# VH-VL binders against SWR1-complex protein 7 (SWC7), part 1

All scores and structures are predictions.

Target 1, 125 residues: SWR1-complex protein 7 (SWC7), of Kluyveromyces lactis (q6cpf9)
Amino acid sequence: MSTQNDSIALLLLQITLYHQQELAHADSSLSLDELLVEPIVDNTVVEKFTSHSMVQIYAPELAPLNIRSIKGLISDLFTNTNIQEPKNLITLANHYYSERLNYLQEEKIPELIQQMKDEYRKLAE
Below, numbering starts at 1 at the first letter of every chain, in headers, positions and changes, except where a header shows other numbers; Kabat numbers aren't used for antibody chains.
ipSAE, averaged over its two directions, is called F for ESMFold2-Fast, E for ESMFold2 and O for OpenDDE. V2 adds 0.75 times the mean of E and O to 0.25 times the DockQ between the complexes of E and O.
[cut] marks letters that were taken out.
Atom coordinates printed by the task and the answers are left out, and those that the model quotes come from them; centres of patches stay.

## First folded at step 5 (VH-VL; framework fv_enfortumab)

Design s16 (from g04 with heavy chain Y108T)
Fold by ESMFold2-Fast, scan of step 5:
Structure s16 (fold): chain C 125 residues (1-125), chain A 125 residues (1-125), chain B 107 residues (1-107)
Amino acid sequence: as target 1 above (125 residues)
Amino acid sequence: EVQLVESGGGLVQPGGSLRLSCAASGFTFSSYSMNWVRQAPGKGLEWVSYISSSGDYIYYADSVKGRFTISRDNAKNSLSLQMNSLRDEDTAVYYCAREGYSSGWLHTYYGMDVWGQGTTVTVSS
Amino acid sequence: DIQMTQSPSSVSASVGDRVTITCRASQGIRSWLAWYQQKPGKAPKFLIYKASSLQSGVPSRFSGSGSGTDFTLTISSLQPEDFATYYCQQANSFPYTFGGGTKVEIK
């Protein structure tokens, strides 16, 4: 896949991970371990993803997507990502993060590595 | 029940070695980054080492670099700390602690929410 | 390394008092600060993450605030079970660092 597709996949997975953490901490009846395999996609996830600058610039066709479509994207990532580790939001996110990091390190572009770190850290805001 | 149980502590002479273990149960161990944190008698908490969920990202406090090695076995739900060249100032209670979920350089959870009971390491002649 | 400085080192307060503990980072850590409670002879208990987010099961009298370099933990109405040492911890960068701790003693 293109590096931009990997970045968009990672963005979606990270937004979903942050959201699952907040849900689990706000409601003790929710299990983070269960949410990592069966994520909840609601308007918070949709709005954070579709309004993100990376989506607006590199994947504007994704900006009008609704809850059902975003659920489909996440399901596709679970189905189509080939990893040896058990599939969950963390192992999938780590796969895409490692692929992009390896690409940037191979190309010797340290400034883009720092930019990537900063982009994903902002998701917690 | 979510639990972490440390073992392997004891009395050792300066220059000696000890291997600490941490057994995890009640959660998906492979989805969480892990930390070792120590506390000298009557002193505050001191972070020792971190290992990501996959084991690919490892960090150490400067005071233990080159002497301590953190590792994990996700198939056995266990965390280890190999301590070599022990010094008097390594005397402490050693805790293993779970850090929500983490993906390589990206921390999706910034706090240690589950701790073991601790295992005591005494370095003395 | 990022140095975390807590103030005060100790405080004596009565049940029902508002207790404020501060934590200062030597450089910007955004909101990547956690707070812990440790009672004598016990492992630390996780209280707050991302500076202001309360961990599930922690009483609402606990709250955190701040960003950047200056952070505060507040106990709005101190209870007998709140006798403990409190630690802040930055998770912005490795190595992780803890504050020196603040001992809260109930009069």
Scores: ipSAE 0.005, ipTM 0.550, lowest interface PAE 10.0, mean pLDDT 83

Design s18 (from g04 with heavy chain H107G)
Fold by ESMFold2-Fast, scan of step 5:
Structure s18 (fold): chain C 125 residues (1-125), chain A 125 residues (1-125), chain B 107 residues (1-107)
Amino acid sequence: as target 1 above (125 residues)
Amino acid sequence: EVQLVESGGGLVQPGGSLRLSCAASGFTFSSYSMNWVRQAPGKGLEWVSYISSSGDYIYYADSVKGRFTISRDNAKNSLSLQMNSLRDEDTAVYYCAREGYSSGWLGYYYGMDVWGQGTTVTVSS
Amino acid sequence: DIQMTQSPSSVSASVGDRVTITCRASQGIRSWLAWYQQKPGKAPKFLIYKASSLQSGVPSRFSGSGSGTDFTLTISSLQPEDFATYYCQQANSFPYTFGGGTKVEIK
């Protein structure tokens, strides 16, 4: 994947993870551990992802995607990402965050590094 | 001439197996996702299974999960449905149907615009 | 799973009538809804995608509307060839689900 694709992958994973955290907070009968092993892709995730400025500006071909296509993208990330940790939304997101951060640090672009950290922090909250 | 031609239907006893085939012609088969849809006598349409253009994404209706296997051979322009542990309620006309430009990473929904003529599966003692 | 409920199950109509068929999703599907026409003994024919987009070659008397959970297929002036069963289908998420169908029959 290119660095732009890594950023889009991270965005998708973070939106999905944040959504599932919100679902767990709203319904105490739901286990966050169980929610993190299977991505929940619904209208909220799709609309947040496809309407995001990063997608609209840098990946407009992803804007018309539906739930099925978005689930496919997440499945691709699970299949193609090689990590030693058990694969779940958190470990995948951390992998792409680290890849993106390392790239930005190597390119010495501090403004984008700070922007990425702020964006990731807000989605994780 | 865009065509889908199904074969492999027949009479089978409960617990038996059948393999359905769908031959595609007149279009670039490898660029389209494919569906199996069935219809029991006098009943409505029921979606059975989906396979992405690459074959990497596969989905099943709950009623057939664990018993049916969808597959495709893009070199031969063919789609297959392996049906195991057949039940009386699997009796139906089975259609293969092409779905738009749903192709892997950048896939999107268009609708099932081309259908085969259907092949009849009868599960009877 | 998303349940698709069609109403009515059947409608009796005459040539020239305006026919309206409703489809309701048990949860939001945005605009990811398709409509199909099926005549006895034949495979379904694709009519409308993304709730309101008419497939090439489909007569303009057919139209779709709606978003979210409530959708409508309208035939503005029924023709003899329109007597058929109509199905809605959601493509918002897997498993894909069809409505139970609406039979448009001669009055």
Scores: ipSAE 0.000, ipTM 0.513, lowest interface PAE 16.2, mean pLDDT 81

Design s20 (from g04 with heavy chain Y101R Y110S)
Fold by ESMFold2-Fast, scan of step 5:
Structure s20 (fold): chain C 125 residues (1-125), chain A 125 residues (1-125), chain B 107 residues (1-107)
Amino acid sequence: as target 1 above (125 residues)
Amino acid sequence: EVQLVESGGGLVQPGGSLRLSCAASGFTFSSYSMNWVRQAPGKGLEWVSYISSSGDYIYYADSVKGRFTISRDNAKNSLSLQMNSLRDEDTAVYYCAREGRSSGWLHYYSGMDVWGQGTTVTVSS
Amino acid sequence: DIQMTQSPSSVSASVGDRVTITCRASQGIRSWLAWYQQKPGKAPKFLIYKASSLQSGVPSRFSGSGSGTDFTLTISSLQPEDFATYYCQQANSFPYTFGGGTKVEIK
């Protein structure tokens, strides 16, 4: 359960991160550093997240969420994730990625570690 | 092991068209943004176009906007550049280049970490 | 568009020399600057990202510095394989723009 929730959190953070990067590149008035702590959630983020196979399979209750609800989920991640680094989309994503890797390493399953790395690379849209 | 291979260059008359292709192998193509960069004989590098990993964000240099169209097929691991209304000043070696990532899967930095060998386009009467 | 002005256009140097190349942006680009090396007949090679971060596999004699509008690439002790043309590129906003290049040639 917790590992599924960590995977969904990581998915949301990565979709949001990549979207902020695209927004900052498109508009020089937008600071990526600021967007990493105050992300913009629009229909692109909502559609990418809610239509993702991981959400459809492991968290179908999240599929009907709107912009306001997705903003709430991101706010929850910023509030409830305990890390030593200053919180932003990158440091939060690194935390959840590390949690998944540590779990798979404890189970000593190198094939699943490689599959996870491939899955996470595929995650970027 | 990570490779980009361009094809489709050639000699064309002014006003003609060419379609360049870039075949990607050795990495998860669908996870990376891609660029086309060109270099005229004896001149410097000129950025031509960008396409995000999903294909949702596309940008062009002013010199090619309205004449060139970038596209990608993630199922086939291929990038394309459709070039219409070609001009003498479009004569160059065209490179496809992958947008780099600071930690392998995070792309919060920009820069092109993998380049193809280039394909030559000559626009001449 | 952001104009990238690179200087010098060329520099003659000997093996063991310290070489410094500068790059100026027409407006602030924060730290969104990359450096590339290009040898004749070859595709560019990625050296540095985010102004000062060395790409994996690039020798430590290469370093980058700067932020905002003024940037430098330094080769602390030039080696034979370093004779090439170097380009800066701003990645702050579209369109991406390159500097004009600096040719590092043998003295």
Scores: ipSAE 0.006, ipTM 0.605, lowest interface PAE 9.5, mean pLDDT 85

Design s21 (from g04 with heavy chain L106Y)
Fold by ESMFold2-Fast, scan of step 5:
Structure s21 (fold): chain C 125 residues (1-125), chain A 125 residues (1-125), chain B 107 residues (1-107)
Amino acid sequence: as target 1 above (125 residues)
Amino acid sequence: EVQLVESGGGLVQPGGSLRLSCAASGFTFSSYSMNWVRQAPGKGLEWVSYISSSGDYIYYADSVKGRFTISRDNAKNSLSLQMNSLRDEDTAVYYCAREGYSSGWYHYYYGMDVWGQGTTVTVSS
Amino acid sequence: DIQMTQSPSSVSASVGDRVTITCRASQGIRSWLAWYQQKPGKAPKFLIYKASSLQSGVPSRFSGSGSGTDFTLTISSLQPEDFATYYCQQANSFPYTFGGGTKVEIK
């Protein structure tokens, strides 16, 4: 995954994670630990993800996806995300969250400050 | 100067044990994951084991699983490989290698950027 | 496990030649591929990460390309110090696996 898709990946992982927590809470026969590795993806996950404002604005091509396609996206995240921790919804979500936070702190914020300085320099001309 | 120095290699009989050490200097050891990679005489590189920066996540090649144990001591800047039940096919030069990261989203896997000089393990009568 | 197949096993070349080494993964690894150079009696040297990103300090004559399963390392104009064995390595999943190596030898 490229950096422009990290926020969408994080959103999908968090929606899926929250849904597994709700399922395990509602049904004591379901193990959250098992669901974190092999999540249940149903219409609730699909509808919450595809209707989300971030998807509507930044990834509208994902809005018409169905259960099979969303399962495919989650499977791709499990396969293609390189992390040292055992892969599950929590460790994957933490990875994307940390990468986004590091980007904002170390790349984006200093860049924006420099852009502001440059604009002020131009105004002083 | 960033460097890794291996020690502990030698000649052992089949079924014997040996402990390799890797001393790190010139960088913040606790911020990097570490690898052991070996190379049999006249052969190619073979990955052996990985340990995360915290020491909590550990992986092994199938050929050494159950016989080798990787560990680290971040306070002492050292990496270890305990090798038990040694076989003829474990004969190789053993390298420790640092796996680096950048602060950016793009570089969470950077590659094994610093390697030690290697220590030779010979398993023979 | 992901098998990495390198070709050729060896190539004879002259200074100034363009040398291309290929690496094929048995399943998709995206761009999680690194290239290393090893000279006789020495530890490997890191050249390229993420299939095409050149490590700081590595000469610009080295380049990498590819994604998914098919990858290449190219040396645009071979220099005397480039005679070595080159290895690809996938980091898409554990266990990490190396290619068998390609020896670049003098013609």
Scores: ipSAE 0.000, ipTM 0.518, lowest interface PAE 14.9, mean pLDDT 83

Design s22 (from g04 with heavy chain L106F Y108T)
Fold by ESMFold2-Fast, scan of step 5:
Order: C-alpha cells, then structure tokens, then sequence
Structure s22 (fold): chain C 125 residues (1-125), chain A 125 residues (1-125), chain B 107 residues (1-107)
C-alpha cells in the first residue's frame, strides 16, 4: 500500500480504537478487551473519518461512505494485512504504525540526504 | 516541557459566572482527552468534567450538570470551563489535567498524568 | 455512580515502615484504577495506573494490586518525602470518582 493509503488506514484505525475506548468508559457493562476484537462503526466514526482533512484532500472518494462501507474497509484491512496473533484492532493498528515508522526512517532520510547534496551542488556553483 | 497553566479564577457572588482557561504546551494537545478536577478547602479531590481529544464526548459530574460547560480549541491548545449559576459549594481550587495513555499507537486510558497548578474560585456573598 | 471508599482515612507511620492503603469500589471497575499522591498546596502527582502499573519515575517502593472492587496501594519502606495524602480514582466509567483520600502522617 502507498504511504498515503497507509496513512489513511492508520487514521481510520486510530479513530475506531479511540471511539471504542470512549464507549468502554461511558458504559461499564462493556469490556475494552472484548471491544478490541470487533470494530464498532457508528455515525461518530463515519463522520470523524469522512470529514477529516486528510480524507478530503487525499482520498475524497471515501468522503460519501456510510457505516456499511467503513466496516467493509476495516474488514479488508484485516484480510489484507499480515498481523501476528492475537488478531485484533490493536495489532492491526500497530502494523500500520510500524509501516509509517519504517517509511520515515528508510524513505525520508534518503530524500533529505539527496536534498543536502543538491544544496551543496548549488552552493558550489 | 510538558505543562498546563490554569487561569480565570477569582471571587464571585452566588449566581454569578466565571470562565476558566487552561493553556497547554510541550505536547500534542489535540491527541489527549482533558479533565477538570476541583478541591474544596480542606477537602478531597472531586472530578468535574471530561472532554475527549476531538471534543465529541463530554461528561459532567451530577453536581455541575446544566451549569458548567467544558470546551476545547485544539488550534489554540486551550481548554475552557464556563461556570454559570455558581453556588457556595463550587468554591474550590480547579485543576485541569491531561489523561495519559500507554505508549505507542494503541492507547488506553491510564490516568491523569499531567496537572496544572490550579486556579482558585471563591463563591461568596 | 461508582462510590470509591478509602481506608484508613489517616495513618501515622515512621520512616522505614510498610504502609498499606485500601480502596473499594461499590461495583466492578476491572483494573481501571489510578493512584495519586498530593502534598499540601500542590497539585496531585500521578503514581500508578491500571491498578498495578508504576508511572515512569515513581520509586519502586510504591506498588499497587487488586482488580474488580478491592485495591491496595503499598509503600514498602516509607521515606520522608512520602508523607502526603493518597487518592484512588476509578476510570472505568463516567462520572469518574475519587476516594476520600488517606493521609499518611509522621508518627
């Protein structure tokens, strides 16, 4: 997945996880351990995700999605992501977080090195 | 330096209003839920209100429901508490406090890890 | 609402003593309990989260235990800087509630 797609996936997972933590805090009958296994997607998650500036700018085709479609996206992330047991929202989100850290460490540093080389070349001229 | 600074306290007549502010610095304010906690002279801690990182989830202690309004401005790194219809029993030092999370991407609430110095509210005729 | 009851309300102790403070919830809160230390005139200091996890920088003489409704904070060997009031707080559900506090006083 591209870095933009990984960022969008991480955003969706973070919004979903935070929402479920809020639900667990609001309702003492809900267990956080149980909530982490199955995503809860309601209008709050949909509106937070679809109105986010990152979605509006980089993935506008996702803006009109409803609850069913967003649940489908999360299901697709579970299916298409190789995560270790236990398979839950935390391990899924951690996978995408790790991918972003790898991007910053391996891709961004080479770009900065190239920028420095270009700057030195221009200074020498 | 991670810091919270409260302001807006003072002496007010019963039935009056005050607006408390809390200025956050040294951390990504928009990523943390915030609380107001008060302490009456010589008494214990009493939780007053909670606001989630986005501002979408808000909760109040029964003693202040309908009178107090919590809000936040993530662009300005500020938290506010609008206090209306003040009573003698609202006399206290008011603290703003950040809810800490476990490290990494998978966050669970773990307590109020950063507190301001407090601002004093005195409701007296 | 979940009521948090702390005992004792105060305890007199000497440096080197083992001090235990208990906190009881009126209903199950799983492990969503935090402990705080407060010295006169100062804001509370965060000590322990999720019943037994020590906050970074807190001395190892502090420990927490328990789950469900019964919780304990232990100071294994009391130091001069530990004389303070200690509060438990449940974060299981709203409204959040604090215990009444336990004052650890010099004997």
Amino acid sequence: as target 1 above (125 residues)
Amino acid sequence: EVQLVESGGGLVQPGGSLRLSCAASGFTFSSYSMNWVRQAPGKGLEWVSYISSSGDYIYYADSVKGRFTISRDNAKNSLSLQMNSLRDEDTAVYYCAREGYSSGWFHTYYGMDVWGQGTTVTVSS
Amino acid sequence: DIQMTQSPSSVSASVGDRVTITCRASQGIRSWLAWYQQKPGKAPKFLIYKASSLQSGVPSRFSGSGSGTDFTLTISSLQPEDFATYYCQQANSFPYTFGGGTKVEIK
Scores: ipSAE 0.006, ipTM 0.588, lowest interface PAE 9.9, mean pLDDT 82

Design s25 (from g04 with heavy chain H107Q)
Fold by ESMFold2-Fast, scan of step 5:
Structure s25 (fold): chain C 125 residues (1-125), chain A 125 residues (1-125), chain B 107 residues (1-107)
Amino acid sequence: as target 1 above (125 residues)
Amino acid sequence: EVQLVESGGGLVQPGGSLRLSCAASGFTFSSYSMNWVRQAPGKGLEWVSYISSSGDYIYYADSVKGRFTISRDNAKNSLSLQMNSLRDEDTAVYYCAREGYSSGWLQYYYGMDVWGQGTTVTVSS
Amino acid sequence: DIQMTQSPSSVSASVGDRVTITCRASQGIRSWLAWYQQKPGKAPKFLIYKASSLQSGVPSRFSGSGSGTDFTLTISSLQPEDFATYYCQQANSFPYTFGGGTKVEIK
């Protein structure tokens, strides 16, 4: 369902966000502001995303994707998501986080809200 | 209760080796990046090494690069620091510290929110 | 490497005083600065992250400000438990670096 797709999109954006924040910490010549607009997809992002339990269970068709394909998915999210602010990984991910949280709040499932928050914290690198 | 407990410190001769361990409990160790920070007697804090939650990213202070090796075992909830070619200036209390983060609304920070009690390393002839 | 310079190295203060500690980075670190408190014989305690965000459980008398290269930690009304050494730490890039520390001593 669409809520599963939103969760997968959020997963990909979170993995990419945390990876780029780690890269910015490693190399002070990299501008974090620029990195958040122009996503970096390498084998680390691909492996973390495609091996994640959410992808294995809910989107197994994404498991064989390579760097080029994953870049395409992120590009599509930037192009097709309606955000009032300039698009970057944080604002894009916040949009999907908000959509997912609103869905769970409508269902009044506090346990799932907490699970969601915990799962995304685990992606930090 | 969230805890980090260091062990392995002791007296060692210059040129010797020592292995420090840090045991984590009360939290999901595999979700957090870890740091080693040391403090020489009467001196300030000096950052030594970092390892990401997965172990994919590792960084060292220039003073220890090539001599120290950080590693982690997520299945055993443990962090290690292998110290080789020890010098007088390596004499210090060694702390392991968890790098906390607050994802919340896709905000994150880098900061060491939980520290062990420290283990003392004395390098003396 | 980014050098972090703290001033003063020590300050003598009385309970109720306003204490200000400064930290300067040799290069721009945006807002990626943390502050720690260390009491004698104890491990450091996390106080502030991202220059101005107070860690949960830390008293509101502590505040941080600044961005880029110049940062300040303020204790608005010093309490007996606040006599300690304070350290800034940049988290902008590796290697992480700490300031030299500021010892807040009883007058």
Scores: ipSAE 0.006, ipTM 0.583, lowest interface PAE 10.3, mean pLDDT 83

Design t01 (from s16 with heavy chain S33Y)
Fold by ESMFold2-Fast, scan of step 5:
Structure t01 (fold): chain C 125 residues (1-125), chain A 125 residues (1-125), chain B 107 residues (1-107)
Amino acid sequence: as target 1 above (125 residues)
Amino acid sequence: EVQLVESGGGLVQPGGSLRLSCAASGFTFSSYYMNWVRQAPGKGLEWVSYISSSGDYIYYADSVKGRFTISRDNAKNSLSLQMNSLRDEDTAVYYCAREGYSSGWLHTYYGMDVWGQGTTVTVSS
Amino acid sequence: DIQMTQSPSSVSASVGDRVTITCRASQGIRSWLAWYQQKPGKAPKFLIYKASSLQSGVPSRFSGSGSGTDFTLTISSLQPEDFATYYCQQANSFPYTFGGGTKVEIK
C-alpha cells in the first residue's frame, strides 16, 4: 500500500477533472458527461501535473512526461482500477480518495495509538 | 499472529443454502481486500468472489453470479459468503484469503498473502 | 474471461534439480501475475507477485519472470519441501483466474 502513489493518481485525476470542467464551461458544445469518460489532455494538464510539488518530490520520473505519456497514465488508471461503478474521472477520483482515507484511518492512526500505548507501558515499567 | 479461520461448511442437498464465515485476527481487517477461492476434490483453484476493504466494490465468478453473496463486517473482523441455489458442481473446499492493499498504478498489488485452512462444502443428494 | 494455461501439468524431479513451470495467458495481463504453492491437504502459500517479485520469507531459489502473456516460475535447486502443486493467477482484471496447476513429483 503506497499512499504516495495513490496521492499522485488522485492528483492527476483531480487536475484532469478540473480542466474538463473549465473546458465545458468555456465551450457549450462540449459535454462534461462525455469528457468525464474521454477527457481532453493538453499542455495545461501536463504542465500543472508535472510541475506540481508532489510530482517533483515523490515521483520525479513523471516530471518529463508529455501529452501522450500523461494520456497513457490516465488510460492505465481507467484500465487497472477495479471498481463496480461505471469508470469515469469522478468515480476513479472517489476510489483513490477513499483508498487513501482508509489507509490513514486503518493503518496510520492505529499505528500511532499503538506507539503511544507502547511508550506509556515503558514509563509504567 | 495473522490468521483467517473459515466455518459454516457441511453437507447440503442440491437447491439448498449455506452461509460460510471467515474470522480474521492479528491484523487490521478493514484495510484489506478479501477473496473467496474454492477447490473441488482433486481439482485446481477457482476464484469465487472479491470484496474491497470498504465493502463498496464486489465481484463474482460467472459460475456463482446471482447465487452467491459476499459481505463483510469490519467491526467484527468477519467475512461471509451466502450460498443459495447450490449445485453439485459447488462441492469444494472454500478458502478465504486476504489480498494486499495498493490501488496505485506505480505499485505492485501483493496478491493473496494469507489464507484460511478451508471449510468443506458438499452438495449431494 | 482470461484463461491461464500451465505447462507441464506434472513434472518428476529429484532434489537438486532445476524445475521450470510455464504459465500462458489468453490475453495480455502486463505483469499482474502471482504464483502460489500448495502442499497436499493444506491451503495455498503465496510465493511471487507482479510476475517477478519474491514475497518476504520465500527462499531465493524461487524466481519468476515474464510479462504480457508468457510467464515462468523457476526453482533453481529443488529441496524436499518443494514437492507440491504450483498455481499461477492473473490479477489484471476481474474475474481473477488461476492456471490448472503443475504438480512437482518425486522421481
Scores: ipSAE 0.000, ipTM 0.527, lowest interface PAE 12.8, mean pLDDT 83

Design t02 (from s16 with heavy chain S33N)
Fold by ESMFold2-Fast, scan of step 5:
Structure t02 (fold): chain C 125 residues (1-125), chain A 125 residues (1-125), chain B 107 residues (1-107)
Amino acid sequence: as target 1 above (125 residues)
Amino acid sequence: EVQLVESGGGLVQPGGSLRLSCAASGFTFSSYNMNWVRQAPGKGLEWVSYISSSGDYIYYADSVKGRFTISRDNAKNSLSLQMNSLRDEDTAVYYCAREGYSSGWLHTYYGMDVWGQGTTVTVSS
Amino acid sequence: DIQMTQSPSSVSASVGDRVTITCRASQGIRSWLAWYQQKPGKAPKFLIYKASSLQSGVPSRFSGSGSGTDFTLTISSLQPEDFATYYCQQANSFPYTFGGGTKVEIK
């Protein structure tokens, strides 16, 4: 499990989803339901994603990507994410959010156990 | 406590300029869309401008387009409204308002759940 | 622009009365309608979002209904603190627009 990759996927999905909401909000002729399964990717999505501090720090290889490449990443998320629900930006974002939470819970428990063992060792001294 | 505090209002002559500020505290300012809403004496509410959490999406009421500029500084938890070429009809109490949302992805257009107490702008000779 | 027409402009009511306020959009706004309460000299208070969802902390006597173009705010049993002006606001598209307000005053 890669928390960095899951976090970057979630970031891309969040940026893309919010952009679709803004577009549908500004233009009533656009259907949000349709955009959730076939999102519009323009320079706003590209600039927001590639300039984000998480991308700059944890995925700098993604910083040079253009519209075509970002569309490819989103398409890959739709194709390769294994979920039971119909795939759209919301269900994909929920999946990556849940994966991230599960990973954090799993990693935090071992650290806490080790801290407790260290405390008992100190008491024994 | 979640709070918004406006400042910068005052008396100005027609054609003059004012800069309104809104100081946010008690919440993660960078996560919320912000609005300016005004109310002329004895009149109803009139939406003025919107800025998204990132600052990338900005919208204005037709009555203020080309004269007012909304901006935000997420590092300083501050929202601004630069008002140029002021007219008598711009006389109003100006409120800054946070746009509420759920922790889920879809309900970003909840409405304005937190308001400042307002700052008064009077445009007269 | 979407015009929001609110009716009545004012209503005189007594404590314990059921008060109904109507809001009509000039075009479909789905469920993207919020309701606000404003007392004299105060900022508006958020009551309802997405036409029918009650904001946390708002008394259960307030309810909203409707979708598309026709919306209603109902106060089931008016209390002394409910005398105020009420506004609807569409959040379906920019520019955002408010209704003209309904003043609920003491009969």
Scores: ipSAE 0.015, ipTM 0.656, lowest interface PAE 7.1, mean pLDDT 86

Design t03 (from s16 with heavy chain Y57W)
Fold by ESMFold2-Fast, scan of step 5:
Structure t03 (fold): chain C 125 residues (1-125), chain A 125 residues (1-125), chain B 107 residues (1-107)
Amino acid sequence: as target 1 above (125 residues)
Amino acid sequence: EVQLVESGGGLVQPGGSLRLSCAASGFTFSSYSMNWVRQAPGKGLEWVSYISSSGDWIYYADSVKGRFTISRDNAKNSLSLQMNSLRDEDTAVYYCAREGYSSGWLHTYYGMDVWGQGTTVTVSS
Amino acid sequence: DIQMTQSPSSVSASVGDRVTITCRASQGIRSWLAWYQQKPGKAPKFLIYKASSLQSGVPSRFSGSGSGTDFTLTISSLQPEDFATYYCQQANSFPYTFGGGTKVEIK
């Protein structure tokens, strides 16, 4: 997946995860452990995701999606993400966060360091 | 080291076609979304088109919709712009530009941080 | 489409002056605004992202402020290399749109 798609996937997973935590906190009959593998998707998840700046700027075609479509996106993430850990919202979110972080450390941060070195070299001239 | 080089510009008659190319080097091309931006002689910058890192999301300025097609080949580290039905008002220097991004999963892509030197397209009348 | 209006279109200034240029969006764009510098015959250079965050390597005399619809780029003490045209660009929604540019020229 592209870094942009990974960021959108992470956003969706985090919004969904936080919503499950809120639901389990409000209703003690709900098991967070079960919600982590079969999350409840309602209008709160849809509205938070579709109104988010990342979606509005970089994936505006996702803005009109409804509950059914968002459930489909989450199901796709469970099916298509290759990880060694058992799949749940936390392990999936950690995977996408780690991919993002590894990209920054291996690709972006070295580039920024090189830019700083080049600027210093230019000033020394 | 991080570099974008445009090619394919030239003189063309109204109604003609041109294909612009942008060759990327010194970074992981497949991780970045790309833009085409143009500038008519003596005028300001005008955004033309966007393509996501995967190629799944594509957007165009209203002035070029239906006439221009953006594409990318991540295996060859190249970006293309197919320009059909060219008009006098398409005369401009065309830049390809990489869209950089900030650290962390809560951050979005933040602007066009690397630009090519541009290639000149002249549509004669 | 979101229209970006820059003012002034040009400003004459001297080295050491404080220069401010303004960018106004026709609708709310939150903080999704970038600033660019362009010198004659060259490609644009990225200066500021998310309205106020300075790109690495850009001198600290450059600063950005604003949110929603009204934004400002400030150069606190103009240097000879700062004479250029400056552009704002919104990234709130597609299509992306640039302001018309502000030319900072020598008196």
Scores: ipSAE 0.000, ipTM 0.528, lowest interface PAE 12.9, mean pLDDT 83

